# VHH binders against Hydrogenase maturation factor HypD (hypD): the designs that were tried, part 13

Target 1, 377 residues: Hydrogenase maturation factor HypD (hypD), of Rhodobacter capsulatus (Rhodopseudomonas capsulata) (p26411)
Amino acid sequence: MKFASEFRDPALAKGLLAEIARLADQIGATAEKPVHIMEICGGHTHSIFRYGLDKLIHPGIEFIHGPGCPVCVLPRARVDECIEIAGRPEVIFCTFGDAMRVPGSKLSLMQAKAAGADIRMVYSPLDALELARRNPGREVVFFGLGFETTTPSTALAIQQAAREGLANFSVFCNHITVPEPIRALLDDPYMRLDGFIGPGHVSMVIGIHPYDFIAEDYGKPLVVAGFEPTDLLQSVLMVLRQISQGRAAIENQYARVVPEHGNRVSLAAIADVYERRPSFEWRGLGEIDASGLRIRAAYRAHDAEEKFGVGYAGQRAAVEEAEGCACGAVMTGRMKPVACAQFGKGCTPEMPLGALMVSSEGACAAYWQYGGARAAE
Below, E stands for the ipSAE of ESMFold2; O stands for the ipSAE of OpenDDE; V2 stands for 0.75 times the mean of E and O plus 0.25 times the DockQ between their complexes.

## First folded at step 4 (VHH)

Design c1 (from a44 with M100L S102Y L105S; framework vhh_7nfr_2; at its last look DockQ between E and O 0.66; V2 from the best seeds 0.00; counts 0 for: pae E 5.9 > 2)
Fold by OpenDDE, look of step 4:
Structure c1 (fold): chain B 377 residues (1-377), chain A 121 residues (1-121)
Amino acid sequence: as target 1 above (377 residues)
Amino acid sequence: QVQLQESGGGLVQPGGSLRLSCAASGFTFSSYGMSWVRQAPGEGREWVSSISYSGSSTYYADSVKGRFTIARDNVKNTLYLLMDSLKSDDTAVYYCAKDLYYSWSGPFDYWGQGTQVTVSS
């Protein structure tokens, strides 16, 4: 196993960049006709810009920023539902920090907290579980947000609550899956994608085979990648090699961490606690079939959606994006953050118009923090 | 409601063959990988075989490789297991199982009731 320092070796990076350039030239990639590679994960987006890979890499390679930001793809209506639950005097509402500043239609969770709602930031669902134990007279609701990376820990908390008979603990389940929105994007006739950088942390849980359809059905390569500069460059190189060879396959650059078949314990917990929803609404993408998870009937006692009759268990409100907000276009690869008319003007980290600016994994936040030299053209 | 119903089990002599079927309903069958898992008396469940959503990829346990063939008909919403050269050690209840994703080898979110396979002289 390579040490972390090896993945930041400038000499290695230079070699990779040179090889990438060679292959890019070989396949005829230019600034005018670039190869479009989507990094699905927001963490990869931030890494790309943090290390300036967008500026260093061959101009014939264009990074397309995918929808792999949990709070970014959450509709504003869901934030409103969270606030609705949190506004109940008996409720202690628990959420991760990155969701606190996401704008709803009227308020963010942070603003609701300031207005008197009992909202608490937690680092894990187990923190919320502990709060439930300490507050038997309160309903403790955990905001189950995120892709497959966070889904197992929420499942384990639910299982634990069930075992303990902790009736005052529940989860507002908003867990979603990565493969389905990617299929939706690939089915869009206006999308131009030549390859993918697969999400490393998600793949630690689900493995690499859930992506097989990308290669098999659409003939596009996907490489699961780590988050270091050399991980990303190596993954780009691997994608380009496939393209140059006229091949499409799912490959694993992150084999040191990502098992082929995922994490069996995590997957078992997911299978036990959750089932797929018929559909789930994504910001910018709309309803996507079987792209969300709900809590199974066996654990209904810990389902906040059912307890409070909100979300898909109640009357759903349609909420549009804020005026001028182009988050939907950005997270689907149709627009670069710098092309948004509100970027850095009507939308800033201090005064966010959309979720992509406030999320630590949001593309707009990445561009704001590190710049977007290539996209600024 | 997701339902999986196995059939085709029975008594067979060593060296014989059986074909198991699993009728699926209550979900989009063609969107999920499917698997066979078996459980012998007094033993835990053992993964036998998996097939991807499209049928393009198949996976087998070493104990059945070369003898068993997994297949699916997405039009009929049916999963199959062709078992050749059966051995006494293949005696078990065979379960049909639904994958959570397009392709993997368990664990699974739904199970059938199982069908008994007995290999004996």
Scores: ipSAE 0.500, ipTM 0.795, lowest interface PAE 1.5, mean pLDDT 93
Fold by ESMFold2, look of step 4:
Structure c1 (fold): chain B 377 residues (1-377), chain A 121 residues (1-121)
Amino acid sequence: as target 1 above (377 residues)
Amino acid sequence: QVQLQESGGGLVQPGGSLRLSCAASGFTFSSYGMSWVRQAPGEGREWVSSISYSGSSTYYADSVKGRFTIARDNVKNTLYLLMDSLKSDDTAVYYCAKDLYYSWSGPFDYWGQGTQVTVSS
């Protein structure tokens, strides 16, 4: 079969699918009454759709896309604040490329660059630090975006800038953390989540124990998974075994890469540079307590939010989602992307209305590329 | 501003008991895991015990299992360590530490000033 020929180990994949089906039947999972498994990380969402795992797996297993995609949850107001900073003539604004197409209230960063703002794509915060060294007459601002996979490298750049006394380097900090939005979703009585596929790359940094509350307080299993299709299938099987046994525990399928307690150097840098914001806005999810990071007062000289008086350091207004965009409903599992009125019409990867269409890890973009909307459905 | 203030330390004979407290302020106490870490004279810091944000899970170093009990009161914003069957090896400054996350494994982003526990005859 076509999907089977794309697997690295088709025999293993077929065996895993068969055992998943056996356990799903044993649990009584059906298309009408499915087991809901959330893959927290957008990288897993991408892999699921790339290999058609949602179509190959037993119909009683339903995947729910989680909030672990940083561009997907980037608020329109934060994009507007990036553009405000980048529009200043002294500023070189540095960003990862995937953020450039996220729609703000009027413009994206890509459109602002086309209109004359000095916006540069970088591949690490250290690239931005080097730009600051080479351009002492300019203010170099790095867009600090992402979960714990990226927070350590931003922290290291801030620490290095402080050691060098490099006054013209700062970070517009939009770093967020994984556990808090998951707790918010679990506290929502509408959300019926039976188990989780835990993030692979974030967990390389923070380990597996930040998820313990999911099992201990909510009684839901979580398996930290690798990104190969057989990693995902094995992880689904591990979730189903826990359910069938009446167990809830945090298991590490990706132990070949994910250390139990994470990366001590990275975690020390995070603790040194950041503190929790009281609240932080998530596009499509609203304000979530303690979910965002801000730069500590000791590093205030390198905090662009404070330096330019924007965002939470300035006056901030709520920004409505684009007319007709249903990102919130998609992200909470209330709607599939193809049911959105704008999907494939006013919202495309080339001209996205919502953030879920921008990143390949976003549910709408994954549906566009792999979900059959362009090819068969 | 996050503040952690330990109390309840003192001098005690071997086999005795103490109850340490850590008063927390400046953050939402019930959102974070909490830990006790101790430091004996001339030694490095040694993790002692941790408790999850809700209090549902507790963790102990092997050296204290069965003798120490960690607890928290999320209404009073207070962390506790009940120490029984104290030994001279338990002599140390005991620090209250805040976890960055809901969990127990760290990183610990804030520390108290410590309270001295001395076990001697």
Scores: ipSAE 0.086, ipTM 0.597, lowest interface PAE 5.9, mean pLDDT 86
ESMFold2 (binder alone), look of step 4: mean pLDDT 82; pTM 0.829

Design c2 (from a44 with S54R S57K; framework vhh_7nfr_2; at its last look DockQ between E and O 0.75; V2 from the best seeds 0.00; counts 0 for: pae E 3.1 > 2)
Fold by ESMFold2, look of step 4:
Structure c2 (fold): chain B 377 residues (1-377), chain A 121 residues (1-121)
Amino acid sequence: as target 1 above (377 residues)
Amino acid sequence: QVQLQESGGGLVQPGGSLRLSCAASGFTFSSYGMSWVRQAPGEGREWVSSISYRGSKTYYADSVKGRFTIARDNVKNTLYLLMDSLKSDDTAVYYCAKDMYSSWLGPFDYWGQGTQVTVSS
């Protein structure tokens, strides 16, 4: 019987922190002129705050919270379109739970459900497919959300619906890609980004090479990282080592899980079902070329945008942010949650102005749950 | 709309050479990795070669390594395959393919119509 895990060795953690500090000093990183390292994935943001890594690490290292929360970067207009679809009496609208409380311009999906819309929480797109089998007189619509970690399972559900001839199953596709928004941030002259902690779960699907342009065109290192404190510390060290050596490369700290070239079966399903949209709107970044996925013509019968004439298949409406909400600035790393005037006042987990406060990957949720002062050591 | 058009195929004798070209349009060619994939009569598709978006990395199937050279011209938006020391087993339709994520082996989200290469005495 073991009394302790081999995952957390105090000597290893102390050694990593000491090496990080030495490299930060050699680079000349200070609290007033820090090295900016973006963690792309909201899961990394939550791990950093859960374990207090932002307080333990050298003060010349500043974490920048990236746009890797897929519900958070969805424009409010897309939530409104979900509610429009779900309000149709023939529709059963299926969604993952973390989208339920995300505010639209007037109400959330949870509020629409309370008002009579048939909205069902599901744990996979296959649950929605089963509903379509059991309800042949209804139109079952799945809210297709997420980066590449979720696009394969949605693709499998579409493929299966097509094989079975299930005419009453469709997807409102809002799947997006990771590399394109990072390029947009790197092209912004007001953003200072020195290195990246790459998404672990997305990279299990797409591998590490889709990030090559970050090193080759922008000269910035990226390390694909695991989610344990030791994984994050090792990954920060690897970024700093590259900077100190005048080197920029894509490295895989999470190689025990992330294959270098991704998951070929998952990637084949993605390519079969989807193609890249010409452009797609991102909350806080505007339209980004080739950054969203749409369902291919071969599967058009399963495309809810086409079936219901909404979104890019219909008349697009602009929807402004709620007054006082800085979600766009927070999700793109331009502002910390606590600098938002509404944080803890008009925006709380109970009364959220945006998805960042209620999403399990949202930066505002991380600050609310884990942030604030911790005892000095 | 993405378009890929192959050319340069034909009939050659064993030991001969061919240069295939693929003209690309409808996307930012220099942003994506590209590949050649071939299909022999009655067979499935076989990956042949891939090249990174800047041309800095090239990859080859074992069956063609040392005989084939992949290249790209990002000014002319053209992908090339230089085939030397051709063998009868190289007889196939050769397809140009766009690498959706630049991950070496795809996924390939767009394909050309193909160009026939026939190696025969």
Scores: ipSAE 0.418, ipTM 0.766, lowest interface PAE 3.1, mean pLDDT 86
Fold by OpenDDE, look of step 4:
Structure c2 (fold): chain B 377 residues (1-377), chain A 121 residues (1-121)
Amino acid sequence: as target 1 above (377 residues)
Amino acid sequence: QVQLQESGGGLVQPGGSLRLSCAASGFTFSSYGMSWVRQAPGEGREWVSSISYRGSKTYYADSVKGRFTIARDNVKNTLYLLMDSLKSDDTAVYYCAKDMYSSWLGPFDYWGQGTQVTVSS
């Protein structure tokens, strides 16, 4: 984008903050009775705190940190299953760097690697595919992790493997979708949410209409947002305008990047390779219906879950959170990171108890890196 | 297992009307958008119409606007397509298709077997 600098314009930001303040006052928002706006995406959480928007914005606006962090919502049991697969001598296990330090019940992938498992960090599923080509005598397994942002690239890799007849390439599919956990949160009678900042990168793939139910069924506004300071402020302003007007709609602040109907090519790949699971387990949220994806039968040859009989293709073990870990409460908006008794003490980036501290999109990591003074007050 | 079964196709004269039905099972029908797609002989698949999960929003291809009406009964798990003022160009196999999301427009993750519609004098 030619004029990316405008999204960091201090003058524009000041104006937006002033308008936000005006609307906040108009709707009666105060520190004691704030408007609760959930930013779904962990990237937005980090942006908010990186630029100090939590401190600059009207005290009547409270950011609630949502579950839009892929590794954060991954149950420990899934990490264990990854390690189980990776422990096989024939396997080269490929994963994104962000998942390496996520604690399982016993080990992280990084620790498993140190213990002798052949685990390799990759930047794309195509890297894993190339490894498969170069290692015909090994089973190369890619850890398919993430929301709709990463799902298409994994799909394309699977399609490519199929076209090439590359039998030694498979994906351990842990792809999940954004709308379903949001519905689960909205169905919780104890949750207090007044509006949403929608995930920009996810929406690049799926568009804005998958969120329609938030407005139609629950009467809550959602604005799909970019990641610059002014993007977030504009989006907050848009949410507040809806609230002040007594309306709920799905709007797109990020129209410069997010098409209304998503990316057709990506969606086609998803539809071809994947189908929805009956349910999928989320850390802190439990089983959510139709919230995960599995590889279709046509591509079964590239399904690591089926190949190794793990996860939903095998016997699943229930694994509790680490003692003292409150990741579940944090990612559902029930607790701020600084309210966790272990934050910065028993849980640090160097010695994490939970995924939120080690994930680049985790709320705890954001608070650790940039501070959370307002939330701590 | 997801199942989509179309019915109601047949032979009709130009200007005539047909009502297609699609019986759905194996998923929560009321949670997903549904669509009709058609394929004429020698042609690719063409999107015809879509309806949101609740039925509050409907979408139509320009070629069928004003003539076709999409509807759904979430109690009966059935999708409908009312086709009026049929033209020869409407001749095709009509497929019922499931959206991946509540209001998402194709491409679709599941398809029926199709029902033949033939418009001829």
Scores: ipSAE 0.663, ipTM 0.853, lowest interface PAE 1.0, mean pLDDT 93
ESMFold2 (binder alone), look of step 4: mean pLDDT 84; pTM 0.851

## First folded at step 5 (VHH)

Design d1 (from b1 with W104Y E105F; framework vhh_7ubx_2; at its last look DockQ between E and O 0.84; V2 from the best seeds 0.00; counts 0 for: pae E 2.8 > 2, grease 24.4 > 24.2)
Fold by OpenDDE, look of step 5:
Structure d1 (fold): chain B 377 residues (1-377), chain A 118 residues (1-118)
Amino acid sequence: as target 1 above (377 residues)
Amino acid sequence: QVQLVESGGGLVQPGGSLRLSCAASGFTFSDYAMTWVRQAPGKGPEWIATIYSGGDTRRDDSTKGRFTISRDNAKNTLYLQMTSLKPEDTALYYCTREVLYGSYFDYRGPGTQVTVSS
């Protein structure tokens, strides 16, 4: 197994770039007619820009930023629902830090906290579980947010709560899945996608086979990638090889970390605690079939959605984006952050208009922090 | 051990109706979403419908309006009411327990054959 430092080797990167360039030319990729490769994960987006891969790579390769940012794809209505729950005096509302600054229709969780809601930042659902133990007279609600990377931990917390009979612990489940929104994007006739960089950390949990449909049904290559510069470049190269060969397959560049069939323990926990929702609402994408998870009936006692009658268990409000905000277009790859009229003006990290600027995995945040070299393409 | 046994299939004329049943055992049936899937010879599996633990359903548009999925938790039984059957509905029909990030066939029975022919 290679050390992390090997994946930051400039010489290796240079070689990969050269090979990418060769293949790009071979397949006729140009700036005017680029190969569109979507990096699904926000972490990859940031890595691309952090290391300037968008600047270094052949101009015939265009990165399309995917929806793999948990808070980015969260509708504002969900934030409002969180605030609604948190507003109850008996509730201690627990959330990860990345959700704190995400704007709702009126307030963010951070602002709600400032206004008197008992909202606490946690690093794991187990932290919230501990809070429940220490506060038997309070209702501790954990905001179950994120893709498959966070879903298992939440499941374990729920299981633990159930084992302990900890009735004052519940989860507002907003866990979502990666494959389904990708399908939605592929079904969009206006999207131009030629290949994918698959999310490494998500794939640690679910393996690579949940992406099979991308190759089988849509004839597009996907390569699950690590997060180092050479991981990404190698993955791009692998995608291009497939394209050059006229084939489509799911490949694993990140085999050193990602097992083919995922993590058995995590998957077992997920299977035990969750079932798929009929549909779930995504920012910019709307309702996507079977794209979210809800807590299984066996663990209903720990389902905040049911407990408080919010979200899909209640009356859901349709909340539009803030005026001028184009997060929906950006997060779906339809628009580059710099093409947003509010980027860097009406929307900044200090004064965010939308979630993509606030999130550490958001495309807008990446562009702001590192500068988008090919944003005009 | 999860066990599923499909029944109710057979030969039917176009326009006819069939009601498939799936008897479930080896798990808490009421806690799981259940799915009907079919597979015709030479074709891949085709999702038909899912009924979730709460009773809500999701159905494929191609069979929507003709096929109805339901469940009786007291009997640990899943149903598929099929109406207005067409020759293209000919397939082996499977009852499956829904799995996350897996195959529909991870938990299934042997299937029941439905043949629609004049």
Scores: ipSAE 0.721, ipTM 0.880, lowest interface PAE 0.7, mean pLDDT 93
Fold by ESMFold2, look of step 5:
Structure d1 (fold): chain B 377 residues (1-377), chain A 118 residues (1-118)
Amino acid sequence: as target 1 above (377 residues)
Amino acid sequence: QVQLVESGGGLVQPGGSLRLSCAASGFTFSDYAMTWVRQAPGKGPEWIATIYSGGDTRRDDSTKGRFTISRDNAKNTLYLQMTSLKPEDTALYYCTREVLYGSYFDYRGPGTQVTVSS
């Protein structure tokens, strides 16, 4: 398909595609021996498939869909723990809508709500804080899910609850960090990754320097990118230029939005409220060192994990992936979504078996919506 | 203000032992993960070990079994017990409060020199 006419600037897009092709040929990249570029963020995955960039770009460039989608990496065990908390009669459990359909071992949060649990969809952690003010006889728990784009607002809500002495507000913290899973992927001897498209919104918070280890320790280029098709194409071109020059550096294609050192206020709130966990579970990737955040002891009154004795504060059992779900293989690039036996059959956006089918930014959902597999459903 | 003061370095023979200390003030020590980092001349900083507020530790594989991080929350002091020292362990050793997204040097002291030489 020819999607270039649907771009905001088709002439620029065509020029970028031509230059990408020239550099790919210079590098010796072919469909049989491609350059593997991981887009870390699910927003970039969604944009790649919406605009058909995977089909328009030189066949020697292969996109690998990264773990930068918080719904996609949410473990079944953590969903089960949310449902355990939400099933308590005193609890009002507040969550973003994106998380409600993620399958646990038996139920999703949406199914638990239908079965009688008091689960409420909110648009911010401040909505949950207001519910706690209005319901002093209830325990209001906010599901703290997401990468660095959402950790600051959760931190601010915890700080505000502490200032007000609001004892009935707590957070079940599932906040995770971007750099650590990338290190884990680079340490895997079976992964072949030549360069990276870095997350745009996360980097607004943390800046570009948390990625320095990728270039310094692993010799791989990373370009922080915007979300328009031409932003992505320019960023691929920048990665290829570094490869062709034998260079590895962290570059900021999205400098109009992403400050070099991030957002000082947001980073201060994060540092005040959270510390790293020694390890944390990622769906499809296992336990990753230092990759999750926990609420500091100073804010323990607002830590639902400690308050209810669940999760890492309780006794956790390993929970295996759903039978027939290939999320781990898809997320590591070993399998395309359309090759999964459940794709479009037992696993659809309406009835997801795996987490990658839940968010529009997940690889399976993107393939379902934009990858031509609609005819197979 | 956060203040960290490292001590216990010195000249040692290969195979020797040292115990580094880090005295902390200006923050609630027991609430924070603490880290040892070293820097040899002409090299970038190298993470050695972290001890978390709950007592769990992480250690770099290359020093595993030779270096032990510990803390005494009552004395606001962080320790690094080093054994079986090698010439490649020669460096300036810093303690730091955990740095989520910043430089190892945002919250550190002046460091303590360890020199391993015959």
Scores: ipSAE 0.375, ipTM 0.718, lowest interface PAE 2.8, mean pLDDT 87
ESMFold2 (binder alone), look of step 5: mean pLDDT 81; pTM 0.816

